# VHH binders against Glutaminase (glsA): the designs that were tried, part 22

Target 1, 327 residues: Glutaminase (glsA), of Synechocystis sp. (p73903)
Amino acid sequence: MGIGVNSDPKVVHHQSIPKPNAMAIANYRAITTKQWQTWVEAARLQALNGKLPQYIPQLSLVDPGNFALDIGDQNGIIYEAGDTDLTFSLMSVVKPFLWLYILHHRGWQWAEQKVGDRPSHLPFNSVEQLEQDGGYPRNTMVNSGAICLAGHIPGATIEQRCENFLTWLNHTAQCQLWLDQELLASVHSLPNPRNLAIAHLLAAKGYVEDATLALETYNQLCCLSGCLKDLFKLGLMLQCPQPPLQPDTTARVKATMAKAGLYEMSEAFFRRTGFICKSGVSGLILACLPAPSPTIFACYSPPLNEEGNPVAPLALLEFLAEFTSRN
Key: E = the ipSAE of ESMFold2; O = the ipSAE of OpenDDE; V2 = 0.75 times the mean of E and O plus 0.25 times the DockQ between their complexes.

## First folded at step 9 (VHH; framework vhh_vobarilizumab_d1)

Design q6 (from q1 with G54E; at its last look DockQ between E and O 0.83; V2 from the best seeds 0.00; counts 0 for: pae O 3.1 > 2)
Fold by ESMFold2, look of step 9:
Structure q6 (fold): chain B 327 residues (1-327), chain A 119 residues (1-119)
Amino acid sequence: as target 1 above (327 residues)
Amino acid sequence: EVQLVESGGGLVQPGGSLRLSCAASGFTFSSYGMAWYRQAPGKGRELVAQIYSEGSTSYADSVKGRFTISRDNAKNTLYLQMNSLRPEDTAVYYCATSTRTGSEWTQYWGQGTLVTVSS
């Protein structure tokens, strides 16, 4: 908290979502049940070659065959597959909603003093990138940005900060997320020296007031959990914001997701498909798909590729992108 | 050419056991995960069991505790041990995989083997 005078604004490209080709818009309701079934079978066969993350013990224990898919819009579900009652943690999928929270409550003018809106040149957890930028995080989809913003959620204690965010998000999206205490214990069971170093650097440079509060609040936010219905409603909130959320605010969040939501592949994937995505290491992809009626893709499948993105959800998005391009 | 050939199907009484085999050729068998699917008359195809390339397994709830998926990489063979069979397990059983060449994935399915569970 309390950043210093002479801070570089660090923002070079903001305020709008990058535009894909106009041909990326499709009618997803025209896809037949047989086609969906074929795609789901193909995607799940590809996922047999993915791996669960080993660095968070609780995540390595899930059934790798867990699968749930919803695609739909404001008018309801277009297609549904798998076991939609399965629960999962949001992990990094929480980051767009933390950004949304900060933009909604503090506004852009305040937020840009704390975090940038540019892609990172180095990995999502890099201390090196943060040092090179003088403690000013590149964007909210990397750990430095998310830890910084978590440090600015109001509350006297870590638990109050998490509860303030959680109750706001549940009310605003009409979902029923909860803090998974077993997962949080699992996160605590292994040290994360990169995140600790990030939190200390942010505090040393004045971007957060208390490194411990920022880091532990971030840890708790990553352990917020729900089911596929909750993930779908989070996507619906981004695509179809209701007052008091302003459309300009959700548009900024989506712009950041387009640049940084899928690790290294983010900008290339968005430019090719028009799909605005955020992945999480629990096996999630949440995507905003362009269409005459703004469409939400929510998918859970734990096996990850080498970049850390879930194999089956990505395969499904690739099939959808191919379908769209063939018009 | 990738080939998957199922065998071991047949008629069995409820409560009985059967072991299915899937002989694989034309790809590096040990590098890829495999799955069993089944299709009952008049129904869509459904997932039964999976074995991941790193060796972990997953099962449909309806077969968990009764069926075991396994593989023998030296013989390029996938297995499904089916115990405590029920009439609702009656179906054509297929083995399947997906392999990658460059950036392209291709799925492969066997022709299936019929399992009939009846008195």
Scores: ipSAE 0.817, ipTM 0.941, lowest interface PAE 0.8, mean pLDDT 89
Fold by OpenDDE, look of step 9:
Structure q6 (fold): chain B 327 residues (1-327), chain A 119 residues (1-119)
Amino acid sequence: as target 1 above (327 residues)
Amino acid sequence: EVQLVESGGGLVQPGGSLRLSCAASGFTFSSYGMAWYRQAPGKGRELVAQIYSEGSTSYADSVKGRFTISRDNAKNTLYLQMNSLRPEDTAVYYCATSTRTGSEWTQYWGQGTLVTVSS
């Protein structure tokens, strides 16, 4: 009597990174300085229509005119603009790397028990979606997924957990990220009832052991800060993984970014531009072209659109996409 | 049609003050950020100041503390108060914006107004 393992066919983990249309490897190195300048200027003008986030006081106080851009590949920087010495927090841009950390240390089989890999149709901080999904986070790029994963970082204390992650990330990406305590205090200064509810729901459903530990760890991870060079290196780590990172782990992370890195607009943006992106409320976009192109786009510009994505970086990516389509 | 018209330029002595105005028309002024740029003789165009749609401001380091950008949404007018003017502030000053129509963004520039700081 053969126990028919009813493989529920529905979890087609379409692992297949949509084969980027053979996007002609855009030779971004052929772009003139004048053209870059024109695009940057245009993007910065568009950013005038963006807004700073108000729910984190420290982020509301930054100069909205802050701008830094690096575009490059494994061979180095193709173009740089703005103030590359500016520091910023990763905020949600940490999520891909948290996902990478978990995949690297625990593997996909473990991870799939805790978090899904489906796009979200509701905002990244939606409690409703999590409720609808029975406490199972939709993906790792929404807050529920990130909080869930943060709850599983090893360490005796929240600080140790953050340190463990930070140390690993800095070592692996060759970054110099640090925990911004002032920003953390700012995050703590205002209640986040949505994240709190998410954490509690995760705990209640058994996806995390301790809601407070999970949430606070996540908060600390979000407050990891660095400069443009760090962000670029993080991109390099995703695009050009080195041992002990396995290429399949970074591929999975990038696949998730394609689906959810810009939240609801992610898939459409990917299809239109070819860029895999992760945005953060601090004004960051890290973008990668999928293989074979190892292009990394790192941009900081604080003003956000209504969706919560940085305006200027998005505009730049659109210009690049257009360029690629024409060449 | 979007129009930006600068005014208020002129000759001023070092240490003096000027107030530039940019009259905007043809778009929902309050919905868009605005910027002042300047171009000195033989130099490229440079950002002077920005004011976002929500009212926050940004300044070039060279003018920080001396210049103030502001807007009057009721009058559809952008301003640049320039104090403690220096010879190096001599330039044609332009107001600029980027507006959205559907999915397309378009930049608009004024004709410029000349500011000359000279003793």
Scores: ipSAE 0.086, ipTM 0.614, lowest interface PAE 3.1, mean pLDDT 92
ESMFold2 (binder alone), look of step 9: mean pLDDT 88; pTM 0.879

## First folded at step 10 (VHH; framework vhh_vobarilizumab_d1)

Design r1 (from m4 with A35S; at its last look DockQ between E and O 0.95; V2 from the best seeds 0.86)
Fold by ESMFold2, look of step 10:
Structure r1 (fold): chain B 327 residues (1-327), chain A 119 residues (1-119)
Amino acid sequence: as target 1 above (327 residues)
Amino acid sequence: EVQLVESGGGLVQPGGSLRLSCAASGFTFSSYGMSWYRQAPGKGRELVAQIYSGGSTSYADSVKGRFTISRDNAKNTLYLQMNSLRPEDTAVYYCATSTRYGSEWTQYWGQGTLVTVSS
């Protein structure tokens, strides 16, 4: 038995990375150790005014001074700072990789029937945006798109679906992510009526078969955890895809990140800097930086600004953008 | 206009205690988090302790359990209580903050106060 189309969403074909208004390419290896240290100090002072999220107790318990930074390319690490053995959950940073998984295994033709590829006008967890769009999610960087795609991961049980995704991601990126059961319990311990409403609306409109299965699979994916090395390798996979990943597939994921990866500031930030980013409420930013050698920025610093983006990682990216303009 | 002035450094024996103060002026002190950094002879500057604008604290691993950062917003003063001092705590100690005007952040540092731990 098949699944009927419940609405007439816009059909979008062949998306590429959005082009910045200005893009500069720099040699990040030219940045001195002293310059890095000065930038890290400045960024961490700015983070003193950030806040931890309170709606997931495990995230509110982390040391706000946790910090880890890796920047590098396929030839190795250019600079690292902080405690790179600290562990964290991916939270929203998992969303680009869920999109990658779906595109890789199902293709764009199938995927566009389930989720769009354009920015949201309302907050990333908005039920209202999904209602206005007839149940067709704006993109995979918002909760509605991610919950929708999580509902399409193959597997007989929620746990098998999460394990299928996790095993594929670990193998493909050569990382060692794991499902943080304590964090998952913390996620379960508090109501999330917005995500529940999103899942039911998706099911009611025919975008997922089973609201509960989609939502719980999504919850488990958000609780996938690792360390900075894992985050860096996820970025390297996007920037330097290896077979069987096709470059067009990772390019489409990066195009979505450029439009929607930093909440409301996404497209403006990309157009100004050329940096393609995804943030997560654990305090993560993963960024693809333009350079002759494709460069990865991976940074963990828990304090968030009012928009929900991590303060110190954003400050460091601003410093790098300024460096790019001067060099 | 922003001014940070450290005091309270000096010579102490291993195992001793000191309390550092940082007098702040020229900004709304209670609205911004503060940090202590230190720079030992021949070494780079390192983070020691932080107090966030919301009141949370964080410490470098090397000082956890021995140092306590605190603030008195009524007196615009940041403190660092340093107990069980060791020779490796010898450094110039700086207080620092970053304040925001519009979309621009500005970093401020005190001139430092020297702590020497030796017998």
Scores: ipSAE 0.767, ipTM 0.924, lowest interface PAE 0.9, mean pLDDT 89
Fold by OpenDDE, look of step 10:
Structure r1 (fold): chain B 327 residues (1-327), chain A 119 residues (1-119)
Amino acid sequence: as target 1 above (327 residues)
Amino acid sequence: EVQLVESGGGLVQPGGSLRLSCAASGFTFSSYGMSWYRQAPGKGRELVAQIYSGGSTSYADSVKGRFTISRDNAKNTLYLQMNSLRPEDTAVYYCATSTRYGSEWTQYWGQGTLVTVSS
């Protein structure tokens, strides 16, 4: 009767950041305007079959035809399309930057005690997975991980915690993000029993001190809002970190995104396309190409597929991947 | 074979109205969203209106309040009601969709119908 050595769920297997395969430096600057337009049209046509989320009222009311796209690098924008003045909430797209914040301020050794870095095979809001793991969040891209980390942002109040994070992020990324109070009210208008259960379990297991503070802080972080320029700058921060931000911290964040940034399809998508992505229910995808050239892809298109990812941005990334494979 | 055939274009005076139709065949029309595009002389093609598979609609800012996209699934027909037409609305109007077969998406366009707004 072999005593199955319960592998301590706290062992963060340092999965080696897949060495950037010598991915051919995709010369995206060689792409013609006509080709870009063709791809955008195709992507937007596919998005006609997507749906808006219904569980957050304010997100269900946006124009499904909203569209904004920036592709660029450290030298600037390569291609831009749509209405770049549109505003949107980050929602889950805030998770990589929360992860970055924690790594920067607390370090990896501290962070690994609170959250893992393993892929999830259950939905991002699964309580069951957290229970199975003894309250130890699987990674920072699922709700349990994000809520856990949100609980450790310094501040006397929830508002101060959010402000501390926001101030740091805006300064570091040179963004102009803001807390959308109307959206926050919309988030509060419907109960989220799963997130509540997650927060309580985290507290019960000692991963956060206060379940309410952790969850509410997380909710506020999700409601941080901006425009396409802000999203692009956030991507730029990940791809081209500047002191005092350490390159190893952004590398870790990108590695986690590769594993979990598009939920269950993340690893397959990364392998197929080479893009490291984070999606949000508001219709955002931020993507990075781990190539010698630090490509940043920022796209807003609200219609979601069945998996909860924005349709048009995914299509565009597929087109880019195909282009890269041929050139 | 998927086919999209636009009709209803013509000459109209400023302030006038026109209704475009797009007859669709070769796919399950009711399962897919549809779009109207237009291309003015010497300009690029631009999105005019969208109707999603779920029935939601979206419009370019330039046509909001003047144009209405609709569909009749029983007739496999897409419509664009254009009111308060302006000279700048002069263009070839195209119906478009994208259909999925397995994991592959294919884009389809009509041949277009010319709308001329002139006094």
Scores: ipSAE 0.883, ipTM 0.959, lowest interface PAE 0.5, mean pLDDT 94
ESMFold2 (binder alone), look of step 10: mean pLDDT 87; pTM 0.867

Design r2 (from m4 with Q50E; at its last look DockQ between E and O 0.91; V2 from the best seeds 0.87)
Fold by OpenDDE, look of step 10:
Structure r2 (fold): chain B 327 residues (1-327), chain A 119 residues (1-119)
Amino acid sequence: as target 1 above (327 residues)
Amino acid sequence: EVQLVESGGGLVQPGGSLRLSCAASGFTFSSYGMAWYRQAPGKGRELVAEIYSGGSTSYADSVKGRFTISRDNAKNTLYLQMNSLRPEDTAVYYCATSTRYGSEWTQYWGQGTLVTVSS
């Protein structure tokens, strides 16, 4: 009668920050303009086979040919392409920054009581996984984790909670993000029974006080919008944190991104390319290279692959990884 | 072998129209998106128009409202209808695609067709 040691789902395995493999300092500044153009063309040609999301009406209406790219470091932009004035919503790309907000304001010890840091083997919107885990979210990059954390943003109202987060984020990252009310209305136009179920389960298990407040706050956070410059600055904040942000806080966020930022392909992608990524259904990828040089990759391209990740940005990251491996 | 062969280029007056064709072979044409690029003398290559595998289209701002990308899958042919042509549209126009074999993507380009817009 083997006593199945019920591994307490609350055991936060100390995420060994993958030791920065001595990844060769990729000198991306040595890349010629012609090479960049070649990669962008290749990536965009691949993206011709991608699809726009259909479950959020406003996201289905964008021009699939929208494209914007910034790659840079603490010293500035190395390469830029596309229309950098295009605006987009963060969607799930907000999750790392929500995680950062919670860690910064409440600390790790508090946070680990509410959300784990384990990879998910089920889809990001899985209710089943949350049920199996007793209502304890697997990580902060899945919807259950994000909804849980959103429920703990201080504020008397949903709007105030969103404003508190937005104000902090804009100030800290020096961004000009804003809440897209039209997109929010679009999100509200279709029911999301999975997120609703997640929120209720979280409340039932005591992980949030109010399911509605948590979920609606999350929805608003997802609808925060900006431009490529904002996305790049968000990446810069993660790679080059300034006081009062602690380096260990951003490191934790990046570690979680490595595990879950591209859904199920996250770990494999990180191992193969070295890039820590977070993708969003709007067509965003924010990527960081955990190398001595704090490379930031910010790309907007709406067409998604079958896994729900932007095609062109992924292709570009692959090209960069290949370049790094050869040089 | 994948082949893309452009045709239909020529000399046209400003305000005129031209229709380019790209004959595709060597791959399942209907399964892949296609694009038109152009390169003007002394300039870099630029995207003109895209048609996605799902049928949606996108255009560079410079040609929006004047050019139309379309395809005939039965004929394995990509088209670019160019109306209200301008001297700045003068370029070699290229048809392009990327096909996937397993996990590997390969780009293919035509040889191009010259469009000259001049009085």
Scores: ipSAE 0.921, ipTM 0.976, lowest interface PAE 0.4, mean pLDDT 94
Fold by ESMFold2, look of step 10:
Structure r2 (fold): chain B 327 residues (1-327), chain A 119 residues (1-119)
Amino acid sequence: as target 1 above (327 residues)
Amino acid sequence: EVQLVESGGGLVQPGGSLRLSCAASGFTFSSYGMAWYRQAPGKGRELVAEIYSGGSTSYADSVKGRFTISRDNAKNTLYLQMNSLRPEDTAVYYCATSTRYGSEWTQYWGQGTLVTVSS
């Protein structure tokens, strides 16, 4: 007797990529080198007012003027600027690829029992949002979803779980990512009571078996590091998936990024521009751009705005969006 | 109205020194980061040095250890101390900033000051 409420897990529907504004598509190869240089200058001037994150010491010590940009497609680089050999941690940019991994290996029906695919109404690290939802994470782009999924990566040890994910990702995207052991040691030396509370709530509600295993696996995945070319190749994998990776799987990941990849601004930005983005607090934006040829934007610039998005990469995307609207 | 006015450029021999100044007005100087750029004849403009709103600095590799960016918030003035000058430092030097009102960014550039390094 009584009403049936399916509160755990939440319903997750098959998702298609939301349509961008019809006037947002452009030929990025037609942009002149002088125009790119002008935009990079403007973006970097804006970044002078960004801040490095203070809660991760190694990130707070990077050169704030580090900058690297690749934009291109399957045919190669359209424009490149800065020092593309600079290395960085993926931090939150790993989250779409954790989602991709889980969808590819476990399938959607299994995954929807563990994590939702809806925007969060509260910040990406909110314990309150998870409490309000009975322990069912809103989506995989916030910490609760990513910690939950990290707790389900197979492996006999935490190190094996991270290695399984890393090896798969490197092979599938043709990357040379690695686990930055010095950054991981720095992360271990820091209290993170919000993530700890998230992990314990997930375990208490039955979404992970082991809170400490889920959290530590997540910590290791966030410390996966590479250079801009690795980030670009991750974008190529999303835009141009190759067998055995199914296009429907990457489409679901991109749909989640459109809803949640830039924190609170995600849906509005996607609706206005058609750009599908994921930001990371190390200074990264990876974006899939609408174009006749599938186009990838990969940019590294450490200074962040108050919402936690990198200032210069976001400014460059705004310039591109304005260009496509006028042309 | 925002204004940026560079001064201190001139002719120097290799190995010499110059100090550039950028007088700023029309905005809350201490709230915004500033940068020096340079443009050699026939080339694109390139970043030289940055001072962030929080006070940290960054330098192009070609000038590290030779140039020092600094600011005096009481005088609303940005500086570039240029030591051990080389012929390849010859360029017009510009100071620049970007300020924000609401969601809109506006960039500002000075008129430039010419630095010529030649034997």
Scores: ipSAE 0.784, ipTM 0.928, lowest interface PAE 0.8, mean pLDDT 89
ESMFold2 (binder alone), look of step 10: mean pLDDT 84; pTM 0.843

## First folded at step 11 (VHH; framework vhh_vobarilizumab_d1)

Design s1 (from q5 with Q50E; at its last look DockQ between E and O 0.79; V2 from the best seeds 0.77)
Fold by OpenDDE, look of step 11:
Structure s1 (fold): chain B 327 residues (1-327), chain A 119 residues (1-119)
Amino acid sequence: as target 1 above (327 residues)
Amino acid sequence: EVQLVESGGGLVQPGGSLRLSCAASGFTFSSYGMSWYRQAPGKGRELVAEIYSGGSTSYADSVKGRFTISRDNAKNTLYLQMNSLRPEDTAVYYCATSTRTGSEWTQYWGQGTLVTVSS
């Protein structure tokens, strides 16, 4: 009679950020322009085998050749490539900042009652996982967690809730993000039965008060848009938090990213490369290196692999990791 | 062995047209995206056009509306139709791809074909 240790899905094991295999301090400033160019070219060639998402019409219509890259630290940009004037939506890349917002305003004690901090072995939009967990979202990087948190942003209307979050984020990160109404319309144009089911389950289990409000707020947050400079600044906010943000708060967000920011491949990727990442379906990867020198990697390239991660940015991060291992 | 062989380059007057070809071998051509690059004298190599494995295309701003990238999977051939050619289009044009073997990606380039646009 094997005592199936029914691990209470509500037990938030605050596991420490997994230690990367090698915390080698890489001097990225020593990398030659030629080397950067070689890596960018190689990464873009790999991206030729990626695909644009089809479930959001507007995202399917972008130029797959769009590319923008910033890598830097607290002292500024180390290397830049592509068209940095391109605009894009955050999509799932908003999730760490939603998590940051909730932690900052509500605290982790409140938050842990609503969402867990465990990795997922199922897709980010899995309803089955949420059902198995009794409606308790596994983490804040899957849709169930994000929808849950979105349902708790203060505001009289959905629009006001989004505005409250946007205003706070822009002020805190010194960004110029905006809500893309066209993209939002595109999101609304096709039903998302999985997210709908998630929202309803959350409401039924008492994790949100209103399923519609939670889901729609989440949709609007996903449609927040900006440029590469904004994405980089968001990274800076995570790596170099300024008052009133507490370093412990950003550390918690980064820890969650390490576990779930690249969906199922997150932990393995972090262990291998040392980069903490969050990807989005629009083609974004924001990556942070938790090493003594806070590196920020911001990259936009729309083509996605089968797992739903941007191909070119991932390739670049692998090249950087390899460089670090050799130097 | 992966091979890419460009052809079709030559001398053309401004406003003229050329069609470049890249014959591919040594890999499943239809499974991979392809690119055209060019390198002008004294300048760095630049991307000209891409055709993704799914069939979508992308172009550099400098060639949009003038160049068309296409492929014939049955012939394992990549094409670049170049119309309304300008002197600034003068360059060696390269075909490129990246193929996967297991977990490893390898980049491949052709030898290039020279396009000269001059009156």
Scores: ipSAE 0.699, ipTM 0.885, lowest interface PAE 0.7, mean pLDDT 93
Fold by ESMFold2, look of step 11:
Structure s1 (fold): chain B 327 residues (1-327), chain A 119 residues (1-119)
Amino acid sequence: as target 1 above (327 residues)
Amino acid sequence: EVQLVESGGGLVQPGGSLRLSCAASGFTFSSYGMSWYRQAPGKGRELVAEIYSGGSTSYADSVKGRFTISRDNAKNTLYLQMNSLRPEDTAVYYCATSTRTGSEWTQYWGQGTLVTVSS
């Protein structure tokens, strides 16, 4: 690791947040309660036409009407709706925080030898994209990058690796996340040949040392669960990092989210709105909203659109983007 | 023109039952999910029950086990069966939907039907 560092200087590329087009910045505290209620009603009516994911049985059995919303900043909650005590798994929403963990503990120069920071041209679970790139994952928001990084979490066992990450994340963000064992059993009950192929290709090309260990650590990280308060605090950590987290580190994570956090719509949505988002198939969107007071949007609503993004949270973000462009 | 027309409200004693209907027209009823909302005097409107386009249902905790949402696609009608009524169920009840034209969603609300639970 450190002894393998080439002494020749390399161009240091600081991953800055891409600049949004024609950004409008609004005071979210000026939005009235009536306007929020109208938007939530509209978003939930749209979600009546969404679908639950059926490839993970436990996720297909949740109440589709589950809903929770917090929007706020470091000074507190601006608006809250639904049942904020509902629990959910992070699924893909864990990926930005795995990236944060690796960047924090190993630094960018080490991390870029293992994973890139560029958009993928193929789906988030594509074996073909990884093959075309010689085993070097495009970014940390796709499965190949996340599995690769999971293979580098320290620990003697898979469980210790997951515990090391979980303990760090809970302490750093002041969350109370936990590993959902019932969900993990559901994940284990189904074949996932794409992720298995990804893990073996990473190992064959030298990006992880042990394919089975990397894949199972990744599976456990995706089953980390919490409530809306935890999701909001994860967003607060990204927007308002405190020591020992460096602002440059969270800025790199946010830059990757802007490029890849909403599947295929990521770059266009960020360019139009300035919102930096990560969605997850449990029905989550976590978003960093630009404002004079950096703002966090955390929303849970299980029904998904055809791209796999949650319908109601995305609709709410669209309403917010339109409101800020008018004001 | 999308139209939603509620009916079946009235005065009911606590513990009684009532069935609300929502007649829908002007859109492909079977393609869209539907909701019931209610608004008590001086309060904000709140979700009561949902039926998704795929047929699954969801209920507010306050009505779960007492109310049943259903639909008859042949009659373009949404229903809310309300059992074991309580005074706190007193409200104007609205049916609602959102339909899509191209990339745009539009919300539609009925005029409401009053349910009064007293004595």
Scores: ipSAE 0.823, ipTM 0.945, lowest interface PAE 0.7, mean pLDDT 90
ESMFold2 (binder alone), look of step 11: mean pLDDT 88; pTM 0.875

